# VH-VL binders against Protein phosphatase PHLPP-like protein (phlp-2): the designs that were tried, part 13

Target 1, 227 residues: Protein phosphatase PHLPP-like protein (phlp-2), of Caenorhabditis elegans (q09564r761to987)
Amino acid sequence: QIGVSGSRGMKNKQCIRQVRVENTFGFIDGGSNSYMSSSICRFMTSYLKENVSMDIRSILLRCHCELGEEGERLGASVMIIRVHEKRLEIASTGTMSAAIARNQKLKMIINGRYEIDDDEYSRIREAHGFVDEENRINGVIGSSRQIGHFSTFPVVLPTHSYRNIQLNEQIEGLIVGNNMIWNMLSIDDLNSTFHNNRSPIVVAKKIQDQLQSYDYGGNSNILVLRR
Key: E = the ipSAE of ESMFold2; O = the ipSAE of OpenDDE; V2 = 0.75 times the mean of E and O plus 0.25 times the DockQ between their complexes.

## First folded at step 7 (VH-VL; framework fv_necitumumab)

Design d3 (from c4 with heavy chain L101Y; at its last look DockQ between E and O 0.63; V2 from the best seeds 0.00; counts 0 for: pae O 3.1 > 2)
Fold by OpenDDE, look of step 7:
Structure d3 (fold): chain C 227 residues (1-227), chain A 122 residues (1-122), chain B 107 residues (1-107)
Amino acid sequence: as target 1 above (227 residues)
Amino acid sequence: QVQLQESGPGLVKPSQTLSLTCTVSGGSISSGDYYWSWIRQPPGKGLEWIGYIYYSGSTEYNPSLKSRVTMSVDTSKNQFSLKVNSVTAADTAVYYCARDYYDYGDYAFDIWGQGTLVTVSS
Amino acid sequence: EIVMTQSPATLSLSPGERATLSCRASQDVYSYLAWYQQKPGQAPRLLIYDASDRATGIPARFSGSGSGTDFTLTISSLEPEDFAVYYCQQRSNWPYTFGGGTKAEIK
């Protein structure tokens, strides 16, 4: 079962989009760029339909390679999730996060809210990039790990995290969301919402409502998968 | 400490069913952190993963053996078992049971039994 | 399935020497790679998981490196007890497959 919820925020822009093709889900966060999210969404949808068995890691990279001229100065965070009968695969780049529900507890399995460590700083600097006081790459880019931003190569790379999770009876579901979901809501709050509601649709909506209750007026998007 | 021990007949005739049991000691098989696995090694050859079983009974088998393999678990006895049907000489191997430690994608066979040789011969 | 190729098949070295073992995957397995040691008549023993993490109790002289398709197990200084067969295993795609092994033998 799946549930989705989102908000276009005060600017009423769809900067975060989702894709679903059979058992594969795509999550695209174009930051403040609705065009980028739309473009990637369209590509991913078509590509997934034509390449149903392709490794999701490869698909993610393909999204990067197929951005065209727009990718020179624009980028996005992308997460792809494929649900098998006995396994769950996730490939992710950028700022989105995912938590798995196991034994009545949520555990972060993909953390897009990582701090730039010394190694990454060094890498960025060696690539002649910089991180500003607001943790932006070259003063404008939200993450050093994203698809696109070809003009910054190799400062920004489509470096991805991959998870291959064996599904068992202890796994109850999955929550995916953009970074603000996790910034504004505690893991305990999310855990409570997930386990106190059976419908993933209701879970997603409640999470969205909670986010709004904290006066967040930006873009948000939530995907909840539940067994 | 957790220990695994294989048991079963060392000789099986062609076309018959190979049956082995792994007994777990020093810990409970009923843990969500482990996938209990069977691996085999023909004499002088490499390792082949056969499959795993979870304490709940959930299984996954190597596609190359799926049609002939069945695993089961008995939590009351702290054991899990392997059956391979219609065996041939190619199934002659040392069979190992192992614990596959799983931590959300970071995992490996961290504990092994000593292995038991099963010879398929007429 | 993913094919794992180990090289060399046999490595002849003396105690105290550095050993370098190679493992190649037919496709990208990222960091999902384990190394095992097997001595004659014994079960394999886990050495390295996630390409570079040492298992509990494994000496520091063992190290794993690599990502994607090319991986290396290094033994900085061979001890007499290190002469054994070493297997790599990819754990990226089902079924998990092993390499053919590298035998480290005493020169």
Scores: ipSAE 0.137, ipTM 0.748, lowest interface PAE 3.1, mean pLDDT 91
Fold by ESMFold2, look of step 7:
Structure d3 (fold): chain C 227 residues (1-227), chain A 122 residues (1-122), chain B 107 residues (1-107)
Amino acid sequence: as target 1 above (227 residues)
Amino acid sequence: QVQLQESGPGLVKPSQTLSLTCTVSGGSISSGDYYWSWIRQPPGKGLEWIGYIYYSGSTEYNPSLKSRVTMSVDTSKNQFSLKVNSVTAADTAVYYCARDYYDYGDYAFDIWGQGTLVTVSS
Amino acid sequence: EIVMTQSPATLSLSPGERATLSCRASQDVYSYLAWYQQKPGQAPRLLIYDASDRATGIPARFSGSGSGTDFTLTISSLEPEDFAVYYCQQRSNWPYTFGGGTKAEIK
């Protein structure tokens, strides 16, 4: 079962998009750019329909390579999830996170990069980039690892994280969300919402409602999978 | 503490089926926290993963052996087993059973049996 | 399948020396790499998982490093009991595959 909830909040356009083709799910965050997210969404949907079994890591890289002229200065966070009978694959670049529910607990298995550790600071400095007090690269870019931003190469890189996880009877589901969800809600809050509500649709809506109760006006997009 | 012990015949004739059993003591095979694997090592050579089984009976096998191998679990006896069909001399090896703690793929084989040598010879 | 290549095949060192063992993967295995020690006539013993985390009871002289395709096991000061064969194993995808081993032997 799949529960999806999304909101453009106070924004005029949807900058966060979702894709589903068979057992493959895409989650796209264009930041403040709705064209970037819609372009990636269209490409990913079309490409997956013709290449349903292609490696999700290759699909993610193709999303980067197929960005047009806007990819020079703009970027996006992309997470691709493929659900198999006995395993779960996740490939991600950018600032989205995923947590798996098992044995009445949530565990974060992909933690989106939203703060820069010492090693990444050093890499960026060596690449002649700058990081400000708000963790913006060159004063404007919110992630050092996402697709696009070709003009910054090699400061912002499209490198990804990857998980290949056995699915067994103890796995109850997972929650995926853009960075703001995880900044405003604790893992314990999300765990309670997931486990106190059977329907993944209800879980997704309650997470969205909790964000709105904190006066969050930006885009929110939540994917909940439940077995 | 948990211990694993392999058992089975030490000599098997070519084209027959190799059958091994691993007995788990000091812990339960029915725990959802572990996967149970077979690994083999030809004398004087390296290690080859054969496959794993979960207590529910769910398996994954090395593709190089998948057509010839079957694993099973018997929770009432606290045992899991390996069968390798149509063996040849190339299947001569020390066979180990091992426990794999399930941490979403982030761990490794933390407990091994002592191993049992199986020789395939006519 | 992912091929794991260990080098050197043999290290001839004296007790007290630093040992550096290399493991290379044929494709990105991220941090999903384990190291095992095997003494003659014994089963392997887990040393390191997730590239750099020591298993329970493993002395601090053993350390793992690396990510992606290139990994290193370092033994900071060899003890007599450390002369054994060492195997790396990738755990990124099935089948799990082991390297060919590095034998650490006394000069």
Scores: ipSAE 0.575, ipTM 0.842, lowest interface PAE 2.5, mean pLDDT 87
ESMFold2 (binder alone), look of step 7: mean pLDDT 92; pTM 0.944

Design d4 (from c4 with heavy chain G105N; at its last look DockQ between E and O 0.55; V2 from the best seeds 0.00; counts 0 for: pae O 3.4 > 2)
Fold by ESMFold2, look of step 7:
Structure d4 (fold): chain C 227 residues (1-227), chain A 122 residues (1-122), chain B 107 residues (1-107)
Amino acid sequence: as target 1 above (227 residues)
Amino acid sequence: QVQLQESGPGLVKPSQTLSLTCTVSGGSISSGDYYWSWIRQPPGKGLEWIGYIYYSGSTEYNPSLKSRVTMSVDTSKNQFSLKVNSVTAADTAVYYCARDLYDYNDYAFDIWGQGTLVTVSS
Amino acid sequence: EIVMTQSPATLSLSPGERATLSCRASQDVYSYLAWYQQKPGQAPRLLIYDASDRATGIPARFSGSGSGTDFTLTISSLEPEDFAVYYCQQRSNWPYTFGGGTKAEIK
């Protein structure tokens, strides 16, 4: 039995949405735009209900292709998780990370805390893009790999990461969150919180409380999946 | 030093069942850190992954062989086994057992047995 | 099934030369690729995992590169013991599949 819980940070988190259709979970971060996250959430929910077996990578690409005129300037980070009986699939683009709990340890398996390395910088420059001193692309965009931002093509690309992971009896659960969680808390802190509490609701709330105690002030949302 | 050793009959008649056992020494099959696989190689040809088993008995098989293959594990003997039903000459191959570190399916087969030739002939 | 295609089938070189072996996947396998060496009458030996990471005990002359669908194994300066068959294997999805092999032989 999979238990699922999420917890909100600041009230501007309406730009962050979750979706669940059967065994498929979506996590959407529209940045500062609530229309973007709401639109993607609505599309993904409807599409999944009609196409429950569709490849999550295809769903992610379709979310990119179905963005309206707002997708010219705006983008979003999207992570899609599908839980099968014996395996776990994750497809992600953008700035969200996921860590898996196994045998009393957490390990990050999707790393969304991108830094633009030399190769990515070169790619962006060859595509006639610009990276400023705050690592923003064309002065405003926080990730070079995200859905949307059509007007920048091919500077920002919707390229995804993917994992297909065996589920065995040592797997205890998964923590997903946007980059603020991973910037402010160590994997050891998250591990302690996860393993000291059985309820995914309690785990999510305690992680949120820990972020609040650091007075972080940013956008955050946490999704906890637990057996 | 972990070592893997295949054992079983070298000759099997068509339509019979091929049965092989891999014995693990110098380590424990029950560690939970590893998946255990069978791979085969027809003489002079390439490699084909047959499937894996976890110490709990959980398996995944190559779809091309799934209808004819079963794997099992005996943790008390530190062994895992392969059965291939209804064999034909096409099943003639060197059969290897191999260890795979569970790093969320990202590693590779780091320890192999020496291999055992199984010939299917009347 | 993800098809792995290796080229060339045979590579005839002398000791001391650089060897470049190609492996292509029929679809994106990200970085989930391994390379193995197999000498006659022996089991395969792991060389490279995760596209570019050398396995324990593998000499520095072996290096892997690539991502997505195109991968390369490079042997910077061939030693006599390096003349063998080399296989790539994708590990992105089941079934795991191997390439057809590249045989490195003495010219």
Scores: ipSAE 0.516, ipTM 0.823, lowest interface PAE 2.9, mean pLDDT 86
Fold by OpenDDE, look of step 7:
Structure d4 (fold): chain C 227 residues (1-227), chain A 122 residues (1-122), chain B 107 residues (1-107)
Amino acid sequence: as target 1 above (227 residues)
Amino acid sequence: QVQLQESGPGLVKPSQTLSLTCTVSGGSISSGDYYWSWIRQPPGKGLEWIGYIYYSGSTEYNPSLKSRVTMSVDTSKNQFSLKVNSVTAADTAVYYCARDLYDYNDYAFDIWGQGTLVTVSS
Amino acid sequence: EIVMTQSPATLSLSPGERATLSCRASQDVYSYLAWYQQKPGQAPRLLIYDASDRATGIPARFSGSGSGTDFTLTISSLEPEDFAVYYCQQRSNWPYTFGGGTKAEIK
């Protein structure tokens, strides 16, 4: 079962989009750019339909390679989720996060809110990039791990995190969301919402409502998968 | 510390079923952090992963052996077992049980049994 | 399945020398690679996981590197106890597959 919820924020731009093709889900966060999210969404949809069995990590990279000229100056965070009978695969780049519900607890399995560590700083600097006081790459880019931003190569790379989770009886579901979901809501709050509601649709909506209750007026998007 | 020990017959006739048991000591098999695996090694050859079982009974097998392999777990005895049906000489190998460390991402087989030789011969 | 190829098949070296073992994957396995050591009559022992992380208790002289399709296990200075067979294993795609092994033998 799946539940989806989101908000376009005050600007009424859909900068975060989702894709679903059979058992594969895509999550695209174009930051403040609705065109990028739309473009990637369209590509991913078509590509997934034509390449249903392709490794999701490869698909993610393909999204990067197929961005065209727009990719020179624009980028996005992308997460791809494929649900098998016995496994759950997640490939992610950028700022999106995912938490798995296991044994009545949510655990972060993909954390897009990572701090740049010394190694990454060194890498960025060696690539002649910089991180500003607001943790932006070259003063404008939200993450050093994203698809696109070809003009910054190799400062920004489509470096991905991958999880291949064996599905067992302890796994109850999955919550995916853009970074602001996790910034504004505690894992305990999310855990409570997930386990106190059976419908993933209701879970997603409640999470969205909670986010709004904290006066967040930006873009948000939530995907909830539940067994 | 956690230890694994294989047990079972060392000789099996062709077409019969190979049966082995792995006993876990020093820790509980009923842990969500591990997948309990079987690996085999024919004499003088490399390693082949057979499959794994979770404490709940969930299994996954190597596609090359899937049709002939069955695994089970007995949490009360802190054991898990392997059965290979319709064995041939090609199934002669040292069979290892191992613990596969898993924390939302695969690590590796971090603890192994000593292995037990199973010979298929008429 | 992913085929793992190790080279050389046999490596003859003396104690104190540097050993370099290669492992190649038939397709991209990213960093999901483990190395094992197996001595005669013993079970394999985990050395490296995730291509470069040393397992608990493994000496610093063992190091793993590589990503994608090409991986290397390096023993900076061979100790007498390091002469054994070494296996790589990809853990990217099911089924997990092992290389054919490299035997490090004393020259």
Scores: ipSAE 0.100, ipTM 0.722, lowest interface PAE 3.4, mean pLDDT 91
ESMFold2 (binder alone), look of step 7: mean pLDDT 92; pTM 0.943

Design d5 (from c4 with heavy chain Y107W; at its last look DockQ between E and O 0.61; V2 from the best seeds 0.00; counts 0 for: pae E 5.1 > 2)
Fold by OpenDDE, look of step 7:
Structure d5 (fold): chain C 227 residues (1-227), chain A 122 residues (1-122), chain B 107 residues (1-107)
Amino acid sequence: as target 1 above (227 residues)
Amino acid sequence: QVQLQESGPGLVKPSQTLSLTCTVSGGSISSGDYYWSWIRQPPGKGLEWIGYIYYSGSTEYNPSLKSRVTMSVDTSKNQFSLKVNSVTAADTAVYYCARDLYDYGDWAFDIWGQGTLVTVSS
Amino acid sequence: EIVMTQSPATLSLSPGERATLSCRASQDVYSYLAWYQQKPGQAPRLLIYDASDRATGIPARFSGSGSGTDFTLTISSLEPEDFAVYYCQQRSNWPYTFGGGTKAEIK
């Protein structure tokens, strides 16, 4: 079962988009750029339809390589989820996060809110980039791990995280969302919302409502998968 | 500490069914963190993963053996079992049971049984 | 399925020497790689998982490195008990597959 919810925010721009092709889900966060998210969404949709069996990690990289000229200065966070009968695969780059529900508890499995560690700082600096006081790359980019931003190479790279999770009866579902969801809502709150509601649609909706209740007026997108 | 021990006949005739049991001691098989696996090794050759079973009974087999393999689990006895149908000489191997550790991305066989040789011969 | 190729097939060294074992994957397996040690007449023992993490109780002389398609197991200084067969295993793509093994033997 699938639940989706989102908000375009005050600016009424859809900068976060989702794709679904059969058992594969795409999550694209273009930051503040709705064109980027749309472009990637369109590409991914078409590409997934034509390459249903391709490794999702490869698909993610393909999204990077196929950005074209717009990728010179623009980028995005991309997460791809493929649900098998007995396995769940996730490939992710950027700022999006995912948590699985297991044994009545949410556990973060992809954390897009990672802090830049010493190694990453060193890498960025060696690449002649910098991190500002707001943790932005070169003062403007939200993450050093994103697709696109070709002009910054090799400061920003499409470095991805990959999870291959064996599905069992203890796994109840998955929550995916952009960084603001996880910044504003505690894991305990999300856990409560997930387990107190059976419908993933309701779960997604409630999460969205909670964001709004905290006066969040930005762009948000939520994907909830439930067994 | 957790220990695994294989048991079953060491000799099986061609076309018959190979049956083995792994007994887990020092810990419960009913743990969500582990997949209980069978691996085999023909004499002088490498390792082949046969498949695994979860304590709930969920299984997955190597595609190369899927049509002939069945695994089961008995939580009351703290055991899990392997059956291989229609065996041939190619199924002669040391069979190991192992615990497959799963920690949200980290996978490895961290505990093994000592192995049991099964010879397929007429 | 992903084919894992180990080299060399046999490695002849003396105690105290550095051993370098290679494992190559036919496809990118990222860091999802484990190394096992098997002594004659014994079951395999886990050495390394996630390409570079040592299993519990494994001596520091064992180290794993690599990502993608090329991986290396290094034994900084061979001890007599280290002469054994070593297997790599990818856990990136189903089904998970083993390499053919490298035999470290005493020179």
Scores: ipSAE 0.041, ipTM 0.686, lowest interface PAE 4.5, mean pLDDT 91
Fold by ESMFold2, look of step 7:
Structure d5 (fold): chain C 227 residues (1-227), chain A 122 residues (1-122), chain B 107 residues (1-107)
Amino acid sequence: as target 1 above (227 residues)
Amino acid sequence: QVQLQESGPGLVKPSQTLSLTCTVSGGSISSGDYYWSWIRQPPGKGLEWIGYIYYSGSTEYNPSLKSRVTMSVDTSKNQFSLKVNSVTAADTAVYYCARDLYDYGDWAFDIWGQGTLVTVSS
Amino acid sequence: EIVMTQSPATLSLSPGERATLSCRASQDVYSYLAWYQQKPGQAPRLLIYDASDRATGIPARFSGSGSGTDFTLTISSLEPEDFAVYYCQQRSNWPYTFGGGTKAEIK
């Protein structure tokens, strides 16, 4: 059971995309680039249909390797989720986060708000990159871990986060969203919305409505999975 | 303070079923926060995870043992158990029960029983 | 199944010395790695979880580091009670596999 909600914000094009092929879900955020999001969406959909059992980490890396000429300068955040009978896999690179609902509480299990800690700052410096006052890499890039950005190698890397979570009867579902969701709404508010509504579609729409009350101008992309 | 204690026969004949029970004291096995595991160690060798059980009865087993292993839980007695069918000398080991926090892989086996030696012979 | 390889198999040192124990995974296990200590005749004891976090009651002389496939347990100054076998365990994917162990023994 899936609920999806999104908005264009300040853009005339949809720069965020979702993919579903059987038990595998893709979540793609191209930032301000709708061509990048669309291209990755088309590739992932086609590749998954032919390779339904392929490891999601390999699929994510393949999305990086198969970017065309635009991947030289541009990048995207990608999260891939695969739901098995007894387990849940998540692979992610970029700025999206996921929280799992269990026992009446949400817990963030993938944190897409990349904090530039001392080690990552040192790595970027050693790779001859810099981080400005707005936490942008080389003045333009919003994450040091994304697919694409080939011209920056090795400043921006497609290194991924991964979770393989055993499911039990206390697992109620999952909320995925780009970082604007998590920056604007508290985990407690999201928890209440998730647990007070049985429909994942309703949960997604209520989260969107809450963002609108904050005069949110950016794109939002929300996926809710419910058992 | 939570403690785990293994119990069962120390000697089992080949082809029979090895049965062990782990008794949990100072805490509840019914907590949804923990998985309960069996781990074994042949004499002088390393550790092998056998499987885990959740208080609801849900289990996962090491594929190398899955065809011969069953686990069960009795929440009223605060116990969980292991059965290994059709044992051979290769099943001789110290058997440990252990507690594992269900925190999405971010934890570890934080409480272990003392272990019980099970010898498969004659 | 993820294979965990520990080295050296045996580490002969004196009290007061620094011990460095290595653990390598056959595939990326990110930070999902634990270290255990096992003294003769005793059950294993948790030392480190999530690659670098000390378990409750573990002295500061024990530290873990590494990520991905290469991990290290460091004991900054060995005490007599630290001579034991040390096991790593990956917790990235089931089954949660252990390394073969490193025995720290008195020289």
Scores: ipSAE 0.284, ipTM 0.729, lowest interface PAE 5.1, mean pLDDT 85
ESMFold2 (binder alone), look of step 7: mean pLDDT 91; pTM 0.937

